VHH binders against o75319. Designs and how they scored, part 173

Target 1, 181 residues: o75319
Amino acid sequence: GNHIPERWKDYLPVGQRMPGTRFIAFKVPLQKSFEKKLAPEECFSPLDLFNKIREQNEELGLIIDLTYTQRYYKPEDLPETVPYLKIFTVGHQVPDDETIFKFKHAVNGFLKENKDNDKLIGVHCTHGLNRTGYLICRYLIDVEGVRPDDAIELFNRCRGHCLERQNYIEDLQNGPIRKNW
Below, E stands for the ipSAE of ESMFold2; O stands for the ipSAE of OpenDDE; V2 stands for 0.75 times the mean of E and O plus 0.25 times the DockQ between their complexes.

## First folded at step 11 (VHH)

Design n6 (framework vhh_4orz_3; at its last fold request DockQ between E and O 0.84; V2 from the best seeds 0.79)
Fold by OpenDDE, fold request of step 12:
Structure n6 (fold): chain B 181 residues (1-181), chain A 120 residues (1-120)
Amino acid sequence: as target 1 above (181 residues)
Amino acid sequence: EVQLVESGGGLVQAGGSLRLFCAASGFTFSSYAMAWLRQAPGKRREWVAFITSSGRTYYADSVKDRFTISRDNAKNTVSLQMNSLKPEDTAIYFCAAKSWPMLYGSYDYWGQGTQVTVSS
């Protein structure tokens, strides 16, 4: 269906590059069929995503889609030059070890192949906040050794919104490290 | 054998300038991100400046707009131009290299460090 996700309009469409990383978070772009249900200024399409990224003088090198549905947009709506990876991630619950591993593996693979550029890994769920923030922070904590509070603060600042789910925050701050392989 | 050799440190008065150099050998320099870190007496080592293999730069808030990191891939060198130096900048400065394109985490190679002393 083409119903607008709950609270989708409440969030900034695109965050900023997380300094020192290759991550940028954004809310899910919506394909053209959703436009009839939105005011012009509320529209955020795949094309709008790339325009906003360009306005920041950045370039996407990979998109990781964490939504648990495929109804929002099609991979075909993206430029062929930008790989698209779907990792079905259930909302509101802490991602399982398999999901975390898939995310880490994808990020590591991208970084190994893109050492010679500064292209971004674009990560989104529905709002580009909770699931997105958790997995990015989980990576920074587990793989890069970043202090949990620093990772969370960095993400929140760059996304323009704070992680909302206490179970995510608690797991990041006090939960166990997940295996990286 | 991998080597990172720092130079350019010394004594300078507050408000003065220094330029540090790091000469690298033994690895494919152009493929590595480079960084400067510093450690003051009794304090933890802290990150100062970072430059990716593609030339993107990052700075700690404490040195932003005063320090400039740059690299010369033809000479296998990374430099740190330090302007408007403060006594708080006194530390041993280390050059470090990493192949992983992230600011955070560990480095693959380290220099021995060069002393920078800023007098009040």
Scores: ipSAE 0.879, ipTM 0.929, lowest interface PAE 0.5, mean pLDDT 96
Fold by ESMFold2, fold request of step 12:
Structure n6 (fold): chain B 181 residues (1-181), chain A 120 residues (1-120)
Amino acid sequence: as target 1 above (181 residues)
Amino acid sequence: EVQLVESGGGLVQAGGSLRLFCAASGFTFSSYAMAWLRQAPGKRREWVAFITSSGRTYYADSVKDRFTISRDNAKNTVSLQMNSLKPEDTAIYFCAAKSWPMLYGSYDYWGQGTQVTVSS
């Protein structure tokens, strides 16, 4: 289908670099076929994403796509110089340990290979908020030792929207201690 | 052998300025992020300032706009310019290094620390 994702228009397209990290979050970009149902000011294409990142004086080095569909845009719509990785992430439920592990592994691999530059990891789900915020915060808490409330505050401020799903917030604050590797 | 050697600590009046230096050897300095941390008496060690290998800087809220971290890859040094010093800045200041590009988490190498005492 070519439906605009539900509530997609309600979210800011791109956040800001999270200070002290390599993360930036955004909502899913939509290829041109979706623009027939969008006002000009509502459009947010893959090209628009890269323009907005450049406007922040930043550069993407990896895109992690947490959706389980290719209908929004095709990987070939991205510059060949930017690696793309899909990590299937079930919505509405706290991501399982396999998904969390895949995210941790992808982030650590990127950071190891990009120590000598300043490139960002762009992370998105459909809205760039709940699944995206959960996995970024889970990484910061488990791998980088950030306190849960500090990770959540940082994400919310830099995304420009607060995490909405209480089950995600509860798991970040009070969930089990997880093995990283 | 990796070494981080701090210098420039001492006693200074409130409102004054001090510059700390950290000389690094035994590793590829230009590939490492550098930081200053401090530990006040009876307190936990806290992060003060961080500079990535690329030169991007971050500061703790308590020192922002008063302290400036800088690096010199040609001399393998990192410095901390401390202005408008307060008694609350009294602490042992440590230089630290890590190859990991994130502000958070642990460090690979540590200096022995230099005492900074700010008198009221």
Scores: ipSAE 0.679, ipTM 0.842, lowest interface PAE 0.9, mean pLDDT 92
ESMFold2, look of step 11: ipSAE 0.599; ipTM 0.822
ESMFold2 (binder alone), look of step 11: mean pLDDT 87; pTM 0.879
OpenDDE, look of step 11: ipSAE 0.407; ipTM 0.743
ESMFold2, fold request of step 12: ipSAE 0.636, 0.653; ipTM 0.824, 0.832
ESMFold2 (binder alone), fold request of step 12: mean pLDDT 87, 88, 87; pTM 0.880, 0.884, 0.881
OpenDDE, fold request of step 12: ipSAE 0.434, 0.838; ipTM 0.760, 0.909

Design q1 (framework vhh_h_nbbcii10_fgla; also named z40; at its last look DockQ between E and O 0.08; V2 from the best seeds 0.00; counts 0 for: pae E 16.6 > 2, unsure alone 62.1 < 65, placed apart)
Fold by OpenDDE, look of step 11:
Order: structure tokens, then C-alpha cells, then sequence
Structure q1 (fold): chain B 181 residues (1-181), chain A 125 residues (1-125)
């Protein structure tokens, strides 16, 4: 159905590029069928996503969708020039090693293929915060060697919202490094 | 192809300061942040020792305990250059210092992929 996700309206639609990275986080865009349930100013469609990215003088090179459903929008709603990757990620729990690996692999692949540009990796879950933040931070920590607190701070600042899930934060700060291969 | 060229080594008295530079080519600091840079050193008769490192994101730095508080690693994106500011130098800091890079950055625990030729730092009275 077209039920608006809980608390979806509470979050900024799009964050800022994370300095020193290719990451930008945003909440899930909603296809047109959801608009009838939203005030005009609340609407955030795939088109709106790209407009907002453009307003930041950025360009998306990849979208990683971490939601555990496909009801929010269709890949067909995205420009053909921007690849779309679905990684079904269960909410509220720390992503498993397979999910983490998939994410890392996708990011690394993108970076390998996009060395000659500055296109961004757009990452979103439902709210573009917890799952999104965890996986981005996990990547920064495990792959780029960023200190956990620095990664979390950077993400929070750029997303405009702070990671909320304590289990995610704890895992990032104190959890084991996950396999990169 | 990534290339690293160190400079700035020389003779310095104990307590003195020295700044090493590493000019990097083959990748760009400014927008491609998928890298890590580091300084290593090898003293006579000793093995290679990690001295300092900085992530491409700029959000993380690492220092060996032996140099913590005395050395500072930094980078200048506009010059595509890595620096090591060495203060309060000690005789035990005498070594050949190497600049190293991981590019692309795939694993923080993997070995550095690219190395400079090294620059000699001698701390002696």
C-alpha cells in the first residue's frame, strides 16, 4: 500500500554530502501515489530527490536502497543513468555480515568505476538515518580507517539528524570489524 | 600510476624540528577520498615501523605511541602533498622515513600499496 512510513515526515529529506567521502544520505522518496496523503511541502518524490541533489551542486552516481520493502518507489522512477541497488536490510537490528559485505562491495565497486568523477553514492533506508548511518559509518570505520566517533559525528552532522539506535552506535564504537571480503 | 616522493629529511639536533613532505601523484586528494596516507620509518638494523597515518576522509589520524604528541600528520589537498611535522626530535627518531598510500582504499588493514623512495632523518648532537 501507500501508507506513509511512521515518523517519515520528521526527518529532513536530504542530507549533505559527507566531506571527504562520496556519501549522501536521504530518507526514502515516495512515489506519486503517496502524495495524496501528504501536504505539498511534505512531498518528497524521486524527482524531488534529484532536484534537491542538484540544488547542492552534486550529482548522484548510485543509489543504494536499504529499505526492506519495495512499495515506496520503483527503480523506473529514477533516471536510467543512475544505477539502483537494493540491499534488503532489516530495521532496528545491526545489519548482518552479509549485508555489510554487500554494502561495502557495492561502494568499492562504485569507487573503482568512478575514479574520474565526483558523483555521489546516495544511500537511504526509510528515514535515511539508522540503517543508512550504520552502514556508511561501518564502511568508513572498516574500510577507510575512520575512528568510530569521527564517523558517527560526520554522518550525524551531514544528515542533520543523529543516529538514534543505541545498538547501532554501540556496535560502531565497540563492535568488531567486519570482513571486507 | 600512483607515485610518492618524499623530501625534507636531513640532520637535526635533538630537540629540533623537521617537516617532511610527500608529493603524491596519480590520484587526487581533493575529491577522491578513497585513500589512506601514512608515514613509516626504518631505523638502522630495525624493521619498518608505522609512524602516522591519515584517512582520505580526513576524519581520522593515527600515531605510534613513540611519536604521539611530537609528530603531526597532515595533508594539503591543493598541493596533493602529505606532511609530517616532527617536533622534539630524539636520537631514536633517526631513520629513513617513507611515505605510503593505499589507493584505492579497500581495506584499512591491508598493506599499503604505494611507497616512496624514503628520506633520511638523522637526529644527532
Amino acid sequence: as target 1 above (181 residues)
Amino acid sequence: QVQLVESGGGLVQPGGSLRLSCAASGFTFSYDKSYALGWFRQAPGQGLEAVAAISGSGGSTYYADSVKGRFTISRDNSKNTLYLQMNSLRAEDTAVYYCAAKYPWLDSRSEYDYWGQGTLVTVSS
Scores: ipSAE 0.008, ipTM 0.260, lowest interface PAE 9.7, mean pLDDT 90
Fold by ESMFold2-Fast, scan of step 17:
Structure q1 (fold): chain B 181 residues (1-181), chain A 125 residues (1-125)
Amino acid sequence: as target 1 above (181 residues)
Amino acid sequence: QVQLVESGGGLVQPGGSLRLSCAASGFTFSYDKSYALGWFRQAPGQGLEAVAAISGSGGSTYYADSVKGRFTISRDNSKNTLYLQMNSLRAEDTAVYYCAAKYPWLDSRSEYDYWGQGTLVTVSS
């Protein structure tokens, strides 16, 4: 159905760019068919996403969609100039090593292809918080050598909301570094 | 103009090996654009099946369950050539094998747009 995701309205639509990185996190955009259930100020369509990022003087070069569904918006609702990557992830569970590898590979590939510009990697799940924050922080820790507490703080500050799932936080702080695929 | 030309197909007995090659022209594997490259096959009387794929960056690979552990996909960017090493071949691997490319590699909306003409692999005793 056209049911709004639970607690979706509780979260800021788009965070700020994470300084020193190419990441920006946001909650899932909702296509036009959802707008009848939303006040004008609550609307966050794919078009609204691009407008809000432009208002920050930033530009998207890639969207990574971590949701397990395609019901919220269609990739065809996005500009043809911005690649869209779907990585299906199930909520509540720490993403498995294959999912972590796919995310790291996509980020590394984007950065190599976009070394001559400053375009951002947009990452979202349903709320743009737990799965999104986990994978971004995992990348910063494993690939960029950022300390776990620093990665989590940076994500929380820039997203405007703190990671909520304790199993995700514990894996980031105390889990092994995944250096291999 | 993008062209893909397969070679290396032929007749082989069960348990044998073949290496397929795909020579690309009109684009480069590592410079001009980041292309995803893959091998597809169509067995007699069957639909098109994805066999293996390799992404344009980092070397991420995909294999169909039917070929995992037997087939290896690789690329040589200096030769602009894609390979499929096929080991422990079975009668059910008999098919026309197609080389294919899509751009950009990481875009889930993109379909494979560039196709070779195919090379026949027959596995029979």
Scores: ipSAE 0.148, ipTM 0.617, lowest interface PAE 3.6, mean pLDDT 88
Fold by ESMFold2, look of step 11:
Structure q1 (fold): chain B 181 residues (1-181), chain A 125 residues (1-125)
Amino acid sequence: as target 1 above (181 residues)
Amino acid sequence: QVQLVESGGGLVQPGGSLRLSCAASGFTFSYDKSYALGWFRQAPGQGLEAVAAISGSGGSTYYADSVKGRFTISRDNSKNTLYLQMNSLRAEDTAVYYCAAKYPWLDSRSEYDYWGQGTLVTVSS
């Protein structure tokens, strides 16, 4: 079915660009078949995503989809030809080293190829919060050398919601630096 | 132990070009470890002005409006060196130029923590 994901309505659709980075986070957009279950003001489609990014005077250059499903929208439903990458990421558990490596590799590749523009990497899971925040922060900590608390605070502020999963927060703060990029 | 040493300053006529270099020691430019790297300048009787910066990943650059289109910041990790290519120089670009670094580059505790001694650029006929 086309059930609205649990608590999906509780989250702002799109965050703000994280200053000094190329990241922007958002919750999963939902294709038209979900709209029967939503009030008009609750809708957040792939088209709505791109309109909101343009309203911020930004442009997406890559979408990284962290969900474990393709139920919510199809890449073909995106209104523009934007590179799309799915990295299957199991929820509720700290991502494994393979998943972290794939994410770092994708980001580093994008940054090299897009050094002459200012396009953003859009990252989402279902809610655009826990898996999304973990991998963005893990990248900033491991690759950019950002202190864990500074990475978390920046993500929370720009997403408009705080990271919720304690196991993710604890791994970011106290876990090992991962060198698998 | 972190050291930043600028070079490449000098006297140049308006419309000319210079390339400034900043050699780093005591740390390495690396995608594994990131410094926020930048160029600042101070003209006689003026405060410090941020001229250009490059993010630790190399993905983003900043330029002051007064230099945009004329100056280019870059780095060469194999030489552990930051560069500022300065084209179409004007008298108003006369200043002491400093390279600076901050590690980690998103650390809210500090501004730029490491500074070079400066190199003088004089644009005059």
Scores: ipSAE 0.000, ipTM 0.174, lowest interface PAE 16.6, mean pLDDT 84
ESMFold2 (binder alone), look of step 11: mean pLDDT 79; pTM 0.804
OpenDDE, second read of step 18: ipSAE 0.000; ipTM 0.245

Design q10 (framework vhh_h_nbbcii10_fgla; at its last look DockQ between E and O 0.09; V2 from the best seeds 0.00; counts 0 for: pae E 22.1 > 2, unsure alone 64.2 < 65, placed apart)
Fold by ESMFold2, look of step 11:
Formats: C-alpha cells, sequence, structure tokens
Structure q10 (fold): chain B 181 residues (1-181), chain A 125 residues (1-125)
C-alpha cells in the first residue's frame, strides 16, 4: 500500500533557502495516490513542491533524492527540465564514504553547470531532516570549511526542524573530515 | 595575476596546533572553478611533499597519509583564503609550508603553477 511514512505529517513540507548556499531541503513529496489519507492542507505532492518553491521566488535546478525507494513519487512526476538524481542513503547509520562522495560530486557538478544562474539544489530523504541535514552539513564542513556547529545551526534554522539523530550530530561535530578528492 | 600569501607559521611544541592561512588574489574562489589549491612542505635537505589539496570547486580534498586525521584543509570564499589546520603536531612536521594553485587542475601534465613564499613551521620541545 500507500501508507503515509511514519511521522511524515510532523514536518514542514519545505524549508527556506540556506543563505550563502544553493541548498533547500524538504520532506519527500507524495504522489496523488497517497492523498486519500490526507486532509487537503496536509497534501504535499511534487506539484505542491514546485509551487512552494515558486512562492519563495526561487527555482529548483536539481533534486537529489536520498531515499531507497520510488514508492513515494516517480521521476516522471517532475518537470522534464529539472534533473533528478537518486543517491541511495542508508537510514540510521552515518552515510558511508562512497555515499558522501557521490553527494559531493553531484553538488559540485551542479554548481559548475549553474554558475550563471541562481537555481537551487533541492535535497530530500523521507522527512528531509536527518540524512538530508547530515549530507548538506557534511558538504558545507568538508568542502566549504564551515564550522560544524555553524553548519548545523544554519540547516536547523532554514529547515525549521532540528537534526534529531545523535550519531549524525556527533559525527559532524567530532568525526573525521571526509575525502573530497 | 595569481598571488598567494601564507601566514600563521611559527614555533610550537609537540602535540600543539597551528592554523596556516593563504590569501589568494587574481582569481575568485567559486564552486564552478576548475582549479586546485594545495599545501606542500619541504624540510631542510628534503624534497617537496604534497600535504593536502582541495579543488577550486571545493568538491575534493586530498591528504597525505602522514597527516590524515591531524590536518584539515579548508577555505573561506568570502575572504578568498585557504587554511590548513594542523593539530597533534610532531617534530617530523617541521618544514617550510607552501600554498600553491593548479589551473586547470584536471590537466595531468600541469603541476602547481603558482606558489607562495612559504611560512616556516617549527615543532620543537
Amino acid sequence: as target 1 above (181 residues)
Amino acid sequence: QVQLVESGGGLVQPGGSLRLSCAASGFTFSYDSSYALGWFRQAPGQGLEAVAAISGSGGYTYYADSVKGRFTISRDNSKNTLYLQMNSLRAEDTAVYYCAAKYPWLDSRSEYDYWGQGTLVTVSS
């Protein structure tokens, strides 16, 4: 079935653009078949995502999907002009070095191709919080040299929810710098 | 005209920390650049050793095995500055440290083309 993901209703659909970056985080959009279990104001479809981004006077140039499934929506539900990339990211564990590298590579590729515009990278997992926040912060720390606590604060404020998983927070604050090369 | 200016070297005891800075001018750090920035070191009577590097886009870092876990390369685009945080310093880290830039960094025949004057780090009890 089309069960709503555990605790999905508890999270704001879309965050705010993180100042000084190209990132915006959101929870997984749900295709129309999920809407039977949702009040109208609870719905958050791929179309709703793009409308909410437009309401912020922003534009998505890439969506990075960190989930292990296409159960929630299909890439065909997205505008043809917006690139979509899936990076399978294991939940509840700190992402491995290969996953971190894939994320960094995707972000750097996007920035290279989009240097002449201001389009955003949208990143989501199921809730748009723990895996999403980890990888965004890991990028800012390793690639941009942002202090761990500053990266975490920026993400939390712009997402509208604080990172919850202590093992992720501990790794960001005290763990090793990961290879960017 | 690319210019690189290092600072932050000095005398420190074993186990101590230093942070080296490299102010760049003549190009702007951005995520869309195809250059690399690096730190090299040379002890008296020894050859150059690559210590750490970061791509101009910031997507890639490299560390020599001898410094992994102790040194961190980073950059601040707003200040156009590269950093090397050096922790748990050892006597064998004593060297002149050079900041260098390679452009384009994907060209295998190119070595680092732009070099700073160097800053001396001495680790001594």
Scores: ipSAE 0.000, ipTM 0.077, lowest interface PAE 22.1, mean pLDDT 83
Fold by OpenDDE, look of step 11:
Structure q10 (fold): chain B 181 residues (1-181), chain A 125 residues (1-125)
Amino acid sequence: as target 1 above (181 residues)
Amino acid sequence: QVQLVESGGGLVQPGGSLRLSCAASGFTFSYDSSYALGWFRQAPGQGLEAVAAISGSGGYTYYADSVKGRFTISRDNSKNTLYLQMNSLRAEDTAVYYCAAKYPWLDSRSEYDYWGQGTLVTVSS
């Protein structure tokens, strides 16, 4: 249905680009059918997403959707020039190795193909925080060699919200490195 | 396009120290950490050997066993330059040293995409 996700209104719609990376996190945009259930200032559509990104003088080059549903918006709601990738990611639990691999592979592929520009990888789950933050941080840790606490701090600061799930944080800090291929 | 230019090579006595530099152009260290930088070397009559590598963030470093404890890889974002501090040099360290870059970061030990021309390091008494 068109029910607003729980606590969706509590999160900033779009974060900031993570310095030194091509990542930007945001909460799930909602298609027009949801607007009737929202105050005007609460609305955050796919169009609004791109407007907000533009306001930051950035450009999206890829959207990775980590939600476990397709009810929030349609890929056709996005500009044709921006690739959309769905990685169904279960909430509340640490993503499995396959999910992590898919994410890393997508990111690496994008970076390989976008060496000549500065377009961003937009990543979102429902709130653009926990699943999103974990996978971004997992990438930074496993692939970029970033210290876990630094990755988490960087993400939290740029997203404007802190990772909330202790199991995610614990796995990032103390969990094993996942293979990159 | 990415260009790498090594410098700092020369003749040094065993036990001596030398610092190599690699000036990078075509990408900016500070704006994208999705890269790896590395040093490789090739001794006369031998194959290419990975010496050291560093991730874009600087959070990850790799050293060959033969140089651990003696060599230090580092980068300066402000200068867009990679360094290799070589201490306690040995005759077997004699080689042409190459700077290399990989984008995006995948493996710090292989499949580097960009290479410098190399700088010769000779360790001899």
Scores: ipSAE 0.007, ipTM 0.300, lowest interface PAE 9.2, mean pLDDT 90
ESMFold2 (binder alone), look of step 11: mean pLDDT 79; pTM 0.807

Design q11 (framework vhh_h_nbbcii10_fgla; at its last look DockQ between E and O 0.04; V2 from the best seeds 0.00; counts 0 for: pae E 20.5 > 2, unsure alone 62.5 < 65, placed apart)
Fold by OpenDDE, look of step 11:
Structure q11 (fold): chain B 181 residues (1-181), chain A 125 residues (1-125)
Amino acid sequence: as target 1 above (181 residues)
Amino acid sequence: QVQLVESGGGLVQPGGSLRLSCAASGFTFSYDSSYALGWFRQAPGQGLEAVAAISGSGGETYYADSVKGRFTISRDNSKNTLYLQMNSLRAEDTAVYYCAAKYPWLDSRSEYDYWGQGTLVTVSS
């Protein structure tokens, strides 16, 4: 169905590029069928996503969708020039090692293939906050060697919202490094 | 939406080498590890035989006993292409070789859903 996700309206549609990285986080865009349930100013479609990214003078090079459903929008709603990757990620729990690996693999692959440009990796879950923030931070910590608190602070600042899930935060701060390959 | 196109087949003498290619479209090797790719072959009058397989991450490979030590499965992410390097070829390796994909990959027991058209490899003196 086209039921609006809970609290979806409470979050900024799109964050800012994370300085020093190629990451940008946003909440899930909703396809046109959802618009009838939203005020015009609340609407955030795939098209709106790209418009907002453009307004920031950025360009998406990859979209990683972490939602655990496919009902929000279709890959066909995206420009053909922007690859779409689905990583089904269960909410509320710390992503498992396989999910973390999939994410890292995708990011590293992107960076390898996009050395000659400055396109961004767009990452979203439902709200573009908890799952999104965890995996981005996990990458920064495990792969880039960023201090956990610095990674979290950077993400929160750029997303415009703070990670909310304590289990995610604790795992980032105190959890083990996950293998990269 | 996933498409696989084999190439590289041909006639080769026993003991020779050949490299098969499988150009994949519909998913990106570099980004998505949630797939598995494999090579199969079918000799005349025989059933389909699994030859080799590789996980999306490239960390896991499988070889049939009949080709182990002689064949190598690999992938090039930049070209989105699967390869089968075949060395020390034998007459019994003569077959139509198919590449196949599991996408998205769910588990190791799932069937391959996507197949190429095949490429003929003939090993003969």
Scores: ipSAE 0.160, ipTM 0.587, lowest interface PAE 2.5, mean pLDDT 92
Fold by ESMFold2, look of step 11:
Structure q11 (fold): chain B 181 residues (1-181), chain A 125 residues (1-125)
Amino acid sequence: as target 1 above (181 residues)
Amino acid sequence: QVQLVESGGGLVQPGGSLRLSCAASGFTFSYDSSYALGWFRQAPGQGLEAVAAISGSGGETYYADSVKGRFTISRDNSKNTLYLQMNSLRAEDTAVYYCAAKYPWLDSRSEYDYWGQGTLVTVSS
């Protein structure tokens, strides 16, 4: 339906490209049916997403959707040329190893297929913050060898909001490296 | 809340077979026209591709040209489970496979709005 996700208005729509990576994070875009309860400046549609990416002189090459529903928008609302991947990610808990591995596999495949361009991987959950930040940071830590505090600081700065879930932050900072992928 | 959970993915050699399962909860599979079920896949860095679908009545199936004759969609309503039997597997079948359900209240378009987490299928020698 047309119900705005809780706290969705509290978050900036789209972050900045994370320097040294191919990632950009954003909150879930909302299709037209949601706009009844939004002021014009609060609207953030799939079209608005691509306009904002273009304003940064960037281009999306993949969207990874971490939600478990298509109520917010449908893949057909995206340009036909932009691949869309759904990875169901349970909220409130640190994602399990299978979810982490699916994310890493998708990112590694994208990097291989897109080594000759500069397109970005767009990642979102509902708010584009906790699940999104966790998986991006987990990738940077495990695959790219980025120090946990550096990954978190980079994500927070580029998203424009800090990771909120303490269990995610604790796992990133103090949990084991997941080398399997 | 509707949930779909895939299983049965893994590493398999070309020419091999694999059976994917999708366990549903939050609604019951039935032979009526109010629901449709399907399998989709996405290779790394590629778009989402519809692989196979089965009508709510169970009598009509759709297969992508690339899998016709090799894959069979089926379901067991008593176990609330959707299946994809994948035979004669090829390297190009490597992808994350998702099961999906069309929920009738979204609109009249042929769109799937409930999706599983996906299961990885790798076909390599």
Scores: ipSAE 0.000, ipTM 0.128, lowest interface PAE 20.5, mean pLDDT 83
ESMFold2 (binder alone), look of step 11: mean pLDDT 78; pTM 0.796

Design q12 (framework vhh_h_nbbcii10_fgla; at its last look DockQ between E and O 0.01; V2 from the best seeds 0.00; counts 0 for: pae E 23.3 > 2, unsure alone 64.3 < 65, placed apart)
Fold by OpenDDE, look of step 11:
Structure q12 (fold): chain B 181 residues (1-181), chain A 125 residues (1-125)
Amino acid sequence: as target 1 above (181 residues)
Amino acid sequence: QVQLVESGGGLVQPGGSLRLSCAASGFTFSYDSSYALGWFRQAPGQGLEAVAAISGSGGSTYYADSVKGRFTISRDNSKNTLYLQMNSLRAEDTAVYYCAAKYPWIDSRSEYDYWGQGTLVTVSS
């Protein structure tokens, strides 16, 4: 139902654009029904997301939702002008090759279609940290050729929180490159 | 989360055959190669012994010397199930057999992270 995710309040709502990329990470926005369980300053709705992005003088061009549930908000809560993509991603486990491929494909498609603008790819899971960070870093490493430590450092700095899952970090640092097709 | 459930154990006579199954959930064999699957066994009064293993890519297999030529580890991606075909069974093969998985890939650890409940195989005349 409307249970607030564990530790959700502990994370900054929205990170910063990752320099040299079109990525921005944020925690899952919660629809209005969750507000009853939150202090006003803790609320972070889809509307709040867009307001915060605007405050950074940025614009979202795509939202990739990595949560494994649909209970947090509805695509209808988003502006019609911003496409929404759901990639069901299980928590705590390194995303499988299919998930990684789906993410890469979505990002590449967006970049191809949005060469004429500077709109951002907004990525979130529950906390916008571990799953989100892994997939963004995986993309930077596999597709952009970024060193693993550099990718992780960049993400952590921009998100304002560090990746927490050792299995994710280790896979990024020492794991094999995943196929891009 | 990852779950492993063994089945197929039972009583069999020496020289007989048995096929164990391990149904895996929480990850998909066909869409991820960053795992390893294995069979272990523990005989009464003995320690845990590695029996066989297979890599996620399917390119590598391992067998204990004691079961080479008799046991075959395989997988069915469509069923997300690991198998252990056991032929020419011996009394010393009597044990509880466990399915185990390394998922996701972790370089710093050699231990399997997930284990089934085990299935008893008894070889007796």
Scores: ipSAE 0.000, ipTM 0.253, lowest interface PAE 14.8, mean pLDDT 90
Fold by ESMFold2, look of step 11:
Structure q12 (fold): chain B 181 residues (1-181), chain A 125 residues (1-125)
Amino acid sequence: as target 1 above (181 residues)
Amino acid sequence: QVQLVESGGGLVQPGGSLRLSCAASGFTFSYDSSYALGWFRQAPGQGLEAVAAISGSGGSTYYADSVKGRFTISRDNSKNTLYLQMNSLRAEDTAVYYCAAKYPWIDSRSEYDYWGQGTLVTVSS
């Protein structure tokens, strides 16, 4: 059904652009069929996402969807001018090297094709926090050379919520640097 | 944050040999398919020419026809260093040589993302 994801209401819908990067993180938008279980102020649809981005004077150029399911909204609910990419990312586990590679590949491709604009990469999982934060930080650490604690602090501040899962935090802080893919 | 630093250039006589080195930082060489490394050169007043390239896995190499059989690309992952061994040097090999890296690796020729500062090789008697 149209069940609201657990704890989804507890998180801010959209973060702020991470300064010095092209990233913005948000929780999964929910298509209209979910709204019968939501108060009007709790709704966060694909349209609401784009309105909130516009309110920040930003523009999305790519959405990377990290959820392990297809039920929350359809790519057809997005403007046709915004590319959409799903990278199935299993929750509760540190993402494997194949998932990390796919994410890095998508980001690097976007940056190459969008070097002459300032459009953002929107990244979300269900809550826009743990999987989203891990992969963004992994990119910043491995590709941009950002120190792990600096990447985590930047993500937490701009998302408006701290990364919660200790296995992700420990892997970012103490795990191996993955090769740039 | 990725940096490539060339060294080993200099003046040599025709027929001589020289080995260029490219030390990488912010990027660790390993045997996988996610990147490629290459050498490019630019002679005075000329455009940039691809000289040699090697895939991250080490299974694919490329050499320009003008250097094939004379130059050898190689690397030492333990030193994070790319090499170009240049034998039987000719006056037309005179150029600034650049080390470059690209990723994500695809089996196509796309622009290299990272470049060194260059090292001058002069072949003259």
Scores: ipSAE 0.000, ipTM 0.071, lowest interface PAE 23.3, mean pLDDT 84
ESMFold2 (binder alone), look of step 11: mean pLDDT 79; pTM 0.805

